# VH-VL binders against q0atu2: the designs that were tried, part 76

Target 1, 119 residues: q0atu2
Amino acid sequence: MLDKKARIRTSREYRNVFEKGKRLSGRFLIIYYVENALDNNRFGFITNKKIGMAVIRNRIKRQLRAIVREYQGQVKNKHDIVLVARAGIGKSSFEGMEKDYIAIMKKAGLFARNANKID
Key: E = the ipSAE of ESMFold2; O = the ipSAE of OpenDDE; V2 = 0.75 times the mean of E and O plus 0.25 times the DockQ between their complexes.

## First folded at step 3 (VH-VL)

Design rb7 (framework fv_recibokibart; at its last look DockQ between E and O 0.07; V2 from the best seeds 0.00; counts 0 for: pae E 10.5 > 2, placed apart)
Fold by OpenDDE, look of step 4:
Structure rb7 (fold): chain C 119 residues (1-119), chain A 121 residues (1-121), chain B 108 residues (1-108)
Amino acid sequence: as target 1 above (119 residues)
Amino acid sequence: QVQLVQSGAEVKKPGASVKVSCKASGYTFTDYYMHWAKQAPGQGLEWIGEINPSGGSTNYAQKFQGRVTMTRDTSISTAYMELSRLRSDDTAVYYCAREDLYEGDWAFDIWGQGTLVTVSS
Amino acid sequence: QIVLTQSPGTLSLSPGERATLSCRASQSVSSSYLHWYQQKPGQAPRLWIYGASSRATGIPDRFSGSGSGTDFTLTISRLEPEDFATYYCQQYGSSPLTFGQGTKLEIK
């Protein structure tokens, strides 16, 4: 799991990201991101019923957390970032989700352009 | 049935290496982090490290940094932990454990049966 | 790292008695990331209490977990013979993941 300091946890924190942040849509993910006043990044995850049953939603959330955890060291500092799973993500592979995450984060300017999947 | 089955007991000499396997079944192997823990005889559990679902990222406890290597073979749903430069105090039972979102909270919900590694001259 | 200190180290009780196990963290831990495991000799640990206060699947209701911040407790209201084992608390609110040293619940 992500360190507790790296988690968006409260409704207020989520609302702040949605209200003040920028939005980008990928194939499987939508990200909302905004600069924070901290020394670290914080991540939030949203999976709604459109994704599927609770088991599926939990799996997706688990996978997204894993992806974020893997690449957290490559993300530019001082950002609150919320990942919203899109409806089609339930049919995607882990690798597909990972690629989408990398692509959208690069597009957002939160990853270095030369950032790649770690094999 | 969801389970983790580990390789058999090992006996090694000091300075040697040991590679323990953990085969997963009954679930999607590539969806879960895999963790490893050490338990010396009569002692408590000690976290060794974790490997992400794709196998591309690992995090090790400082104590094991430089001596431990965790890998995954997705084709056979198997995770591996290799410990090198073995010494007597590496004698222990080693466990693999799956980390899962358990009804809203993250925990180790599935454990391997453990692998005894004995290091003796 | 967050150090989890369990007390007592050994708890000797008889069936039918109430057991109280403590886990103290050196720093505050979110309840969502504090868990308890049961381990019997020769067996792997088993998830017992998750999120500080929730029983894992199949765990009897005589077991309960409570606490927040730095102080957590596992309680067995009325001990059964099969409850005698070692219990470990564990946190992953902060890296690295850490375990308590365990409390051995033995029969008097």
Scores: ipSAE 0.017, ipTM 0.660, lowest interface PAE 7.5, mean pLDDT 91
Fold by ESMFold2-Fast, scan of step 3:
Structure rb7 (fold): chain C 119 residues (1-119), chain A 121 residues (1-121), chain B 108 residues (1-108)
Amino acid sequence: as target 1 above (119 residues)
Amino acid sequence: QVQLVQSGAEVKKPGASVKVSCKASGYTFTDYYMHWAKQAPGQGLEWIGEINPSGGSTNYAQKFQGRVTMTRDTSISTAYMELSRLRSDDTAVYYCAREDLYEGDWAFDIWGQGTLVTVSS
Amino acid sequence: QIVLTQSPGTLSLSPGERATLSCRASQSVSSSYLHWYQQKPGQAPRLWIYGASSRATGIPDRFSGSGSGTDFTLTISRLEPEDFATYYCQQYGSSPLTFGQGTKLEIK
């Protein structure tokens, strides 16, 4: 679970990311992201009814939060990032969502590269 | 109970200004954008503009730019819309409305009851 | 500016009948940004259908929304007396935000 400090919670804060941020589309995810004036990253999650029934949307939101939490330490600091689930995400596996998240975060330049890692 | 309560009806002469208020209750006022819309008698809704209650930044429809001013007072959770240089075709009901990311889509989920402004000689 | 054109302007029907209300946009609008509001005389508009097809909380299942691109429809499968009102479509996709001129649903 992400702590309260790492969450975008208000409508106004979501609006800021959508309005001022950059947009990148993946296979199952769209991210909107903007540099913030804080000392930490914040994440928002959007799953609308076009995805499917509440059971599916709740599963996806839970899985996306888990993926974001696992990779928190690799995200460049001082960003507000909103993940928007695309309609097709309901048919994805957990691994598929994770792969898509990593790919879009790398493409956005939001993942810090570990220059010392072997392989 | 989330609620927007607007000021009462006003009658103004051409050339005057009118300032309509919209008082929010039941939620954190600064967490949601506020919009204003116009509805002339027997006609549809027309978007006037929006205000971010946290910073006070505004965005107005071009048609109203130069005549409309939106402000807020965070101490009393109240938004204001002032329309100047009034003309007969400004006669309308004016609504405030709250913007929310309603179940994942941006929509106006809560509306004020409306304020009738009549412009007559 | 995206212009929304609603048709018909007035729809006269009896309780029990099916109502179909159209909203056409002058350019493509993402379905996520197309909404419908219900308004009764002397009252403020109420959010009715959002994101083209999703019913707002408390809205009866006889109401359905559909459409994409430039063509959107609000359907009421079997009219009840309380459904007679004016319905407005709205786009939230680009500034300035715009509404259609409304379809007035009246008792025949």
Scores: ipSAE 0.663, ipTM 0.878, lowest interface PAE 1.4, mean pLDDT 91
Fold by ESMFold2, look of step 4:
Structure rb7 (fold): chain C 119 residues (1-119), chain A 121 residues (1-121), chain B 108 residues (1-108)
Amino acid sequence: as target 1 above (119 residues)
Amino acid sequence: QVQLVQSGAEVKKPGASVKVSCKASGYTFTDYYMHWAKQAPGQGLEWIGEINPSGGSTNYAQKFQGRVTMTRDTSISTAYMELSRLRSDDTAVYYCAREDLYEGDWAFDIWGQGTLVTVSS
Amino acid sequence: QIVLTQSPGTLSLSPGERATLSCRASQSVSSSYLHWYQQKPGQAPRLWIYGASSRATGIPDRFSGSGSGTDFTLTISRLEPEDFATYYCQQYGSSPLTFGQGTKLEIK
């Protein structure tokens, strides 16, 4: 799981990323990201009600947190990053979400190409 | 429709530099990493490095570090590879290739036609 | 870095025969990051198999890829004249990206 200090927690923190950050879309995800003044990265996760009922939204959030946790060491430091689930994400597999996350993070220049995970 | 078109053959003297271009068409240039590879006559493929065209960040093979520079111009969808302090064993065909980030498991799905660089006295 | 060793270096066979090309990695590579390319003289390489086992668009079903860990194989069930070429495996499961040295499949 993500450490408390690596979480975006307040509405103000989320608003800052949406207002001042850059936006990139993938197949199942959208990321918003902005430099922060901390020594660490912070991550936020958003699913809207169009995804499905709360059980489905919570499952998707858990899966996304697991993915972010796994690749956290490859992310450039000092960024606030919000992952927004797109409406079609409920049809994605865990592997599909993972590939999409890696691709978006590489495209944004936030993700080092040192692949630490080998399956 | 989707294609990579490289600049023409070059003949250079030892110690010179060469800059090869790779123009992309038929897709969104900034959505895909671009790679460069070397193939000396009668030999296999050797990776030189990569560039993320959306931010311009690069990663080079250690063998080429210090001699290679990869850049891009997003306004004309073109990637560049410059190799300096040329020597005779730099004689090769140089390819650009697109990495399919989304569907093809990061394979190189589109290749340029290659650019022959000849280094001779 | 991960070294990919292809064997044999040259494979001499006749049309209609079965071909088996090997790619062995010095360290484990996820099959998602192992790819095969075909190259004919004077031409650029072409993506042939990606993710160890998925055929690229338009590749005939006589080609199949398999393997995991350190051992990967490209098989051609019944050789056609157009299949005689050099085949390269490639990985990017770890930086730097590396290619195998190639297997030249030639007519006997």
Scores: ipSAE 0.008, ipTM 0.626, lowest interface PAE 10.5, mean pLDDT 87
ESMFold2 (binder alone), look of step 4: mean pLDDT 93; pTM 0.948

Design rb8 (framework fv_recibokibart)
Fold by ESMFold2-Fast, scan of step 3:
Structure rb8 (fold): chain C 119 residues (1-119), chain A 121 residues (1-121), chain B 108 residues (1-108)
Amino acid sequence: as target 1 above (119 residues)
Amino acid sequence: QVQLVQSGAEVKKPGASVKVSCKASGYTFTEYYMHWAKQAPGQGLEWIGEINPSGGSTNYAQKFQGRVTMTRDTSISTAYMELSRLRSDDTAVYYCAREDLYEGDWAFDIWGQGTLVTVSS
Amino acid sequence: QIVLTQSPGTLSLSPGERATLSCRASQSVSSSYLHWYQQKPGQAPRLWIYGASSRATGIPDRFSGSGSGTDFTLTISRLEPEDFATYYCQQYGSSPLTFGQGTKLEIK
């Protein structure tokens, strides 16, 4: 579950990740990520208006939150990670988003080689 | 309402210093970066620098480095920009502006009304 | 430093006409970091178009933004009297942040 402490909530906190973090682009997602001084990971989600109408952006955001939650146990601790949805994500399947997320997290060195779902 | 209210106009001699204030209201002051920009008479906008109101860290444009100091007072939600060793070409309106991740893009969404600083002998 | 060049410097038109304002960057700027501000005499700038093409809250639909890379455009489809102002483009992608010199839209 992504509870309140696992979420990036303020403009300043998002700014810190964008300014100090590393950037990695996937097919449908861009991640910005930086090590934090906390004892847990925090995630942020950006689905801007270029993706489409509010109903599509809300669906994408819910699906990304679900993907992050499913793989949260595989993420290296003490990181702030912001997921930015690219314009093309609106045409992706849930499986396509999931595969892209796993690929970029592994490439960033934030995942174990074989990221398995932990229920 | 989210507002930034700046101090009033100042007239200074060359070599003096000026300190402009920018008081924030309607939002949590420490959650948004604050920027400062200069606009000389009849000219365009020029970015001076920024401050993180939470930690107080600053970043200045090279042109102003060494003459500008940005600070804040979180107890009164006020940001300050002090410009020292004033020259005639520092005559300008100075603006503060709030940075926000506006609908997913970083932009200056709220601006102060501006402070006219006149430097003359 | 990224230099933004706006053209024309002054655009003289009548209400009802179409306005096209250009902003050219000295190097490529991500669309997400290209913004337009409107400024009227004696007033502070106001965020008008953000991320190259998105209208800020409350901005009439006669305004549109487009472009990518080094070429960006602000278009007003049918000028209203309240649209006569100076428009500035800004890039947020590289320090120092920079603005164009402005295009002053004035009544002919």
Scores: ipSAE 0.426, ipTM 0.838, lowest interface PAE 2.9, mean pLDDT 91

Design rb9 (framework fv_recibokibart)
Fold by ESMFold2-Fast, scan of step 3:
Structure rb9 (fold): chain C 119 residues (1-119), chain A 121 residues (1-121), chain B 108 residues (1-108)
Amino acid sequence: as target 1 above (119 residues)
Amino acid sequence: QVQLVQSGAEVKKPGASVKVSCKASGYTFTSYYMHWAKQAPGQGLEWIGEINPDSGSTNYAQKFQGRVTMTRDTSISTAYMELSRLRSDDTAVYYCAREDLYEGDWAFDIWGQGTLVTVSS
Amino acid sequence: QIVLTQSPGTLSLSPGERATLSCRASQSVSSSYLHWYQQKPGQAPRLWIYGASSRATGIPDRFSGSGSGTDFTLTISRLEPEDFATYYCQQYGSSPLTFGQGTKLEIK
């Protein structure tokens, strides 16, 4: 689980990212992201019914949180980032989701130069 | 229990202003956007605008810009919609509604009971 | 602004029949931002279907929603007396938020 300070928790915070943020689509993920006024990053996760049954959606959400936590040290500070799982993500492997996350974050310019995986 | 309770019916003369209240209970007021919608007699719903109760930031439909003002008082968890320079076609039921996130899909999940505003000379 | 056109304006049917209500958007709307509300006379609207196809809590399984892009449908497989009401579609994808004009489902 991500620390509470690193989570987007309220509908108003999610809405701000969706309305004001930039959007990039990957194979299994869409990210919406905007610079915040805080001295830290916050992440939100959306897995809607289009993905599949609750057990699948809960697995995907847990796996996405684990991926984000693993790479949190590489993300440029002061951003609110929402990950939206695309319908096809239910058929993806953990490795496939991780690869897509890394690719889209690099494309967005959100990974710090020479950053290392934090485990 | 999440609930929105609106102020009672109002009768106003053309040119007057009306201020409708919407009191929230059962949740953290500042965490959810509040919306307002108009429904003229026998007609459909029309979105007026929204307010972020935390910041006070508002966004209004162009049709109502210049005549509508949305505010809130966080100390009593109450949102307000004021409509000025009232005309006969402002006669309607006005609703407040809370938006919430349903597994990625923002929707108006809780509505106030409505406030009838009648504009007549 | 996105205009939502509902058809028919009024649908007269009997209990036990199937109802099909249409909502067409003037431009593409993500299904995540297309919702349906039910409203009975003298009452506030109630969230019925969210994200084009998901039933809100407590809504009977005879109700289903479908569609994507610009064409969305609400279907009631077998009408019950309590289903006669006005149904509104809404888009949440762009400002200003807009509702359709409503389809009034009335007893024949």
Scores: ipSAE 0.014, ipTM 0.620, lowest interface PAE 7.8, mean pLDDT 86

Design rc1 (framework fv_recibokibart)
Fold by ESMFold2-Fast, scan of step 3:
Structure rc1 (fold): chain C 119 residues (1-119), chain A 123 residues (1-123), chain B 108 residues (1-108)
Amino acid sequence: as target 1 above (119 residues)
Amino acid sequence: QVQLVQSGAEVKKPGASVKVSCKASGYTFTSYYMHWAKQAPGQGLEWIGEINPSGGDTNYAQKFQGRVTMTRDTSISTAYMELSRLRSDDTAVYYCARGYEDDLWSEGYMDVWGQGTLVTVSS
Amino acid sequence: QIVLTQSPGTLSLSPGERATLSCRASQSVSSSYLHWYQQKPGQAPRLWIYGASSRATGIPDRFSGSGSGTDFTLTISRLEPEDFATYYCQQYGSSPLTFGQGTKLEIK
């Protein structure tokens, strides 16, 4: 479970990331990200009803939180990052989502060089 | 005032089908999932499934898969649950309930419930 | 599927006493997806606590929910006569949505 300090919690904070942040699209994920003025990273998760019913969305949210938690140590500090699940994510495996996350974070320059989980 | 009003009690023979209705009022019908649950006499609650009234997408519990069909009519804000090939152990009160899932950190609960429909299956 | 086991099945207490109702999940459930309902005979269930610890609208502050992982608790600090009912925990952390078997709170 992500620490409360590592979670984007308010509508205002989400809006800040969407309005001021950069956007990168992967196969199953879109990330929006912006530097924050804090001592830590914060993550938010959006799973739109178009992805599927609560069953699918709940699974996706749990798996995304697990992936983010696993790779927290690889993320450059002081960023607010929102993960938005794309419609096709419902058909993805855990490994598929994990690979997409790593690829996007590396492209964004948010992962430390030589992230150990994939290389 | 948010309300869910269900159709009246039904008595059916084994092998028949029953279709229960659930009329929503006081909110935007297509914005919330509709769940259905079963409660046999003196027993606990059992989830049957859910429907997305906007797209018509359904998800059923495995135990009821193949016997249950959930539909809706958006023009009259009404959801339906049809259960086929009735057996005596289908005798129960059936509830519809509105699901809430707009909170990013808390979802999958039912905040408003219908009054229940008693379905009796007897020979 | 996640099985929710509630204990005790029946809890016999007197008004004024503290009640502690347990709900154990067969697998870890995020607190965001664990909820409690109250049901009285002849009535539909009512949402009581959502997200493990948030009281639903109109629910008295003598009710509190807590827990994480596999162990969740509903506590009533001082029972009133109207609190005697059956309480169900429910999860939707994974499909299918499941309910516990219920704890019936009875007057001693």
Scores: ipSAE 0.006, ipTM 0.568, lowest interface PAE 10.7, mean pLDDT 86

Design rc10 (framework fv_recibokibart)
Fold by ESMFold2-Fast, scan of step 3:
Structure rc10 (fold): chain C 119 residues (1-119), chain A 123 residues (1-123), chain B 108 residues (1-108)
Amino acid sequence: as target 1 above (119 residues)
Amino acid sequence: QVQLVQSGAEVKKPGASVKVSCKASGYTFTSYWMHWAKQAPGQGLEWIGEINPSGGSTNYAQKFQGRVTMTRDTSISTAYMELSRLRSDDTAVYYCARGYEDDLWSEGYMDVWGQGTLVTVSS
Amino acid sequence: QIVLTQSPGTLSLSPGERATLSCRASQSVSSSYLHWYQQKPGQAPRLWIYGASSRATGIPDRFSGSGSGTDFTLTISRLEPEDFATYYCQQYGSSPLTFGQGTKLEIK
């Protein structure tokens, strides 16, 4: 689970990232990201109803949070990052989502090159 | 079925406090913001504020700051709005409503509303 | 705060007619954060259009929303008896969340 301080929770905070941030698309994920004025990173997760039933969406959110938590030490500090799940992610494996996350974060310049899991 | 059920009508004297409850069912209570709105007799809708049931954080409209307190109890999926130091112009129907949070293209709307609680403030 | 001004305040029409309801914002609002609600006397508001143009679940095709920037419109192509109600626009592009004053659609 991510620390509560590392989560984007309010609609206002999500709007700030969408309006002022940069956008980058992967296979299963889209990220929106912007530098913040805090001393930490914050992550948000959006699983649109079009992906599937609540059970599927909740599973995807849990898996994405686990992936983000595992790699949080490799993310450049002071960013608000929102992960948006694309259609089709419900059929992806955990490893598939993890691979997409690493690729998109590296491409965005938010991740150290050749980053590995911290466990 | 997603539903919000509010507590019953209240009659209060000026200077008293009122605490309205809003019980959620049919969805994960902590996954959506809860909004509160006021509607005085024959008038339009006025936003009071919102609470995140997950962390308990709140945002209040300036007009109500200092008199309103929003809380929640996650064990019973219930949100509360307490309005203190009541005056006659607080007579209104008070609504709770679920904020939609997981739509990328559209945010900050209320898709499910409680039935409303009439609060009458009179001497 | 962003002020939403709805016009007309009251619109008197007959079933079968076209209705056009306007909502103007005091400053620019992203379409993604402008929404419309219908309210009948004695009832809670009901979500009608979200993100300026998307119909909520169960809303008939005769309703359409449009607009961007500061000017938004709700159109009913052919009024049915059940459509006579008060309609509110709402924004949450900026805090605090605000509603328009409402347009009351009434039978002539």
Scores: ipSAE 0.000, ipTM 0.558, lowest interface PAE 11.7, mean pLDDT 86

Design rc2 (framework fv_recibokibart)
Fold by ESMFold2-Fast, scan of step 3:
Structure rc2 (fold): chain C 119 residues (1-119), chain A 123 residues (1-123), chain B 108 residues (1-108)
Amino acid sequence: as target 1 above (119 residues)
Amino acid sequence: QVQLVQSGAEVKKPGASVKVSCKASGYTFTSYYMHWAKQAPGQGLEWIGEINPSGGYTNYAQKFQGRVTMTRDTSISTAYMELSRLRSDDTAVYYCARGYEDDLWSEGYMDVWGQGTLVTVSS
Amino acid sequence: QIVLTQSPGTLSLSPGERATLSCRASQSVSSSYLHWYQQKPGQAPRLWIYGASSRATGIPDRFSGSGSGTDFTLTISRLEPEDFATYYCQQYGSSPLTFGQGTKLEIK
């Protein structure tokens, strides 16, 4: 589970990320993200009815939280990030979602760089 | 009626900057993303980037990062794209286009397009 | 980035014939995020098909879109003179948004 302080909770906070944040789309995920004034990152998760029934949406949300938690240490500090699951995500594998998450976070410049990487 | 009207043709020297405007009417300007695309003579469409007119968020294609700046003025429902340090291969028709997105998803298509602005950069 | 490859580059046909235009993605794209535009010389592109198969407002029913994964098709069942134009596929299943290079439909 993510720490309570690492969760975006209110409609106002979600709206702030959507309106002021940057957006990048992956195959199964869209992320909206903005720098915050806090000492930590916060994450939000949105799975709407276009994905499928509640059982599928709850599974996806649980799997996304697990992925975010696993890679939490690689995310640059002081960001509010909202993950929006796209309609096709219900048919993806866990590995497919994980790969998409890593790719989009790297493209956004939100993952820590390897210091020994040359050319 | 929903309409996007762009500023007129521009002729610029290499190294100059150009700023193209796109005036929206017939809809709530801040409710839709605005995209910009380039089409060089006889060539296909190339995406430059997008702006969310509500918060002012921008996302640019990597090729144009550092040379393009997208802004908007919500008081006159107008979006702007400025391209700096112009090169001869920037000669193209530039289009603005309205992006469709619902509350939680991007459908990612452009349903209304401006008429285009020809920018010519002399070699 | 996802590269969209359209084939053929140019398709020469006569009015009354069937046209089949292909768009192949370098990576899988959800059909919900694959779209087609029509462009005539000197004009802005016009949305034609969205979500792989939904016709935009005012588009005749002789046009149909299909496909999933990496392979998408735009079909014109019986060409009319006004259908000769360039058609572009476009994806925003993954950032950045990309277009195919276009297929030009020309009169034989």
Scores: ipSAE 0.007, ipTM 0.608, lowest interface PAE 9.7, mean pLDDT 86

Design rc3 (framework fv_recibokibart)
Fold by ESMFold2-Fast, scan of step 3:
Structure rc3 (fold): chain C 119 residues (1-119), chain A 123 residues (1-123), chain B 108 residues (1-108)
Amino acid sequence: as target 1 above (119 residues)
Amino acid sequence: QVQLVQSGAEVKKPGASVKVSCKASGYTFTSYYMHWAKQAPGQGLEWIGEINPSGGSTNYAQKFQGRVTMTRDTSISTAYMELSRLRSDDTAVYYCARGYEDDLWSEGYMDVWGQGTLVTVSS
Amino acid sequence: QIVLTQSPGTLSLSPGERATLSCRASQSVSSSYLHWYQQKPGQAPRLWIYGASSRATGIPDRFSGSGSGTDFTLTISRLEPEDFATYYCQQYGDSPLTFGQGTKLEIK
């Protein structure tokens, strides 16, 4: 479960990430990300109607939160990151979403070296 | 600052059409649904429909199907609602509003609203 | 289509009193998809409570939302003069998105 302080909640906070941040696209996910002036990372999630019905969108949001939580220790601190689900994500497996998240975060330089490996 | 600014009041004859604009600023226009709602004088809110500004897909309430058309122009972050074959009972304030997801659990609410556009259909 | 029925249609109370506003759905609605708006005459609606119980930014803690299934409630623990307005519940658990008819909170 993500801590309350780890969530992007307001339209102003989302606007900051979209306007000042960088954008990277994966197969199922787009991330927008910017450094913040806080002591922690914050995550936001956008699952629009192109994905499907509310039940599918809610499942996707829960699965994305679980993925983000699992890998939060590998994310470089002091970033606001917004995940936008692409239309095709509704047909993806949990593993597919997880692999796309890891790949895009590594491309963004937001993951520590060897974040996806057990040493 | 996130805001939605709508076009000004319109007076139309029965049978005409009206096109209301809603200009978005302060956020990524294509990342949020845009909703339209009607409020007749002294009455409650009635949902007309929504548009996904990214792909342009729309979903209209059955009552307005065939008379309403929602479009957008991403180059100027503006959404439009056109209502055709106007009747006296179309006299109302029309609102655009941003569909927002504030967290992982809640959706389908409207956090930012335009100021409203009064459309008067003279009979 | 999900019909939302609000009661009472008009609630007449005095500042300092507790207000309880009801919203009943014709079929079950997940709490995640039930929201409340406040509207004053001549103004656009304002998001007040989302996901049945979460206060929107800047909304005083005297406001609380609760409920699940078909029965939802907006409670104001101690009315202030600025709270007298019309309140609408809204669902988007199923298309089309619908609003209740509104409860007008008026000064007694």
Scores: ipSAE 0.000, ipTM 0.552, lowest interface PAE 12.6, mean pLDDT 86

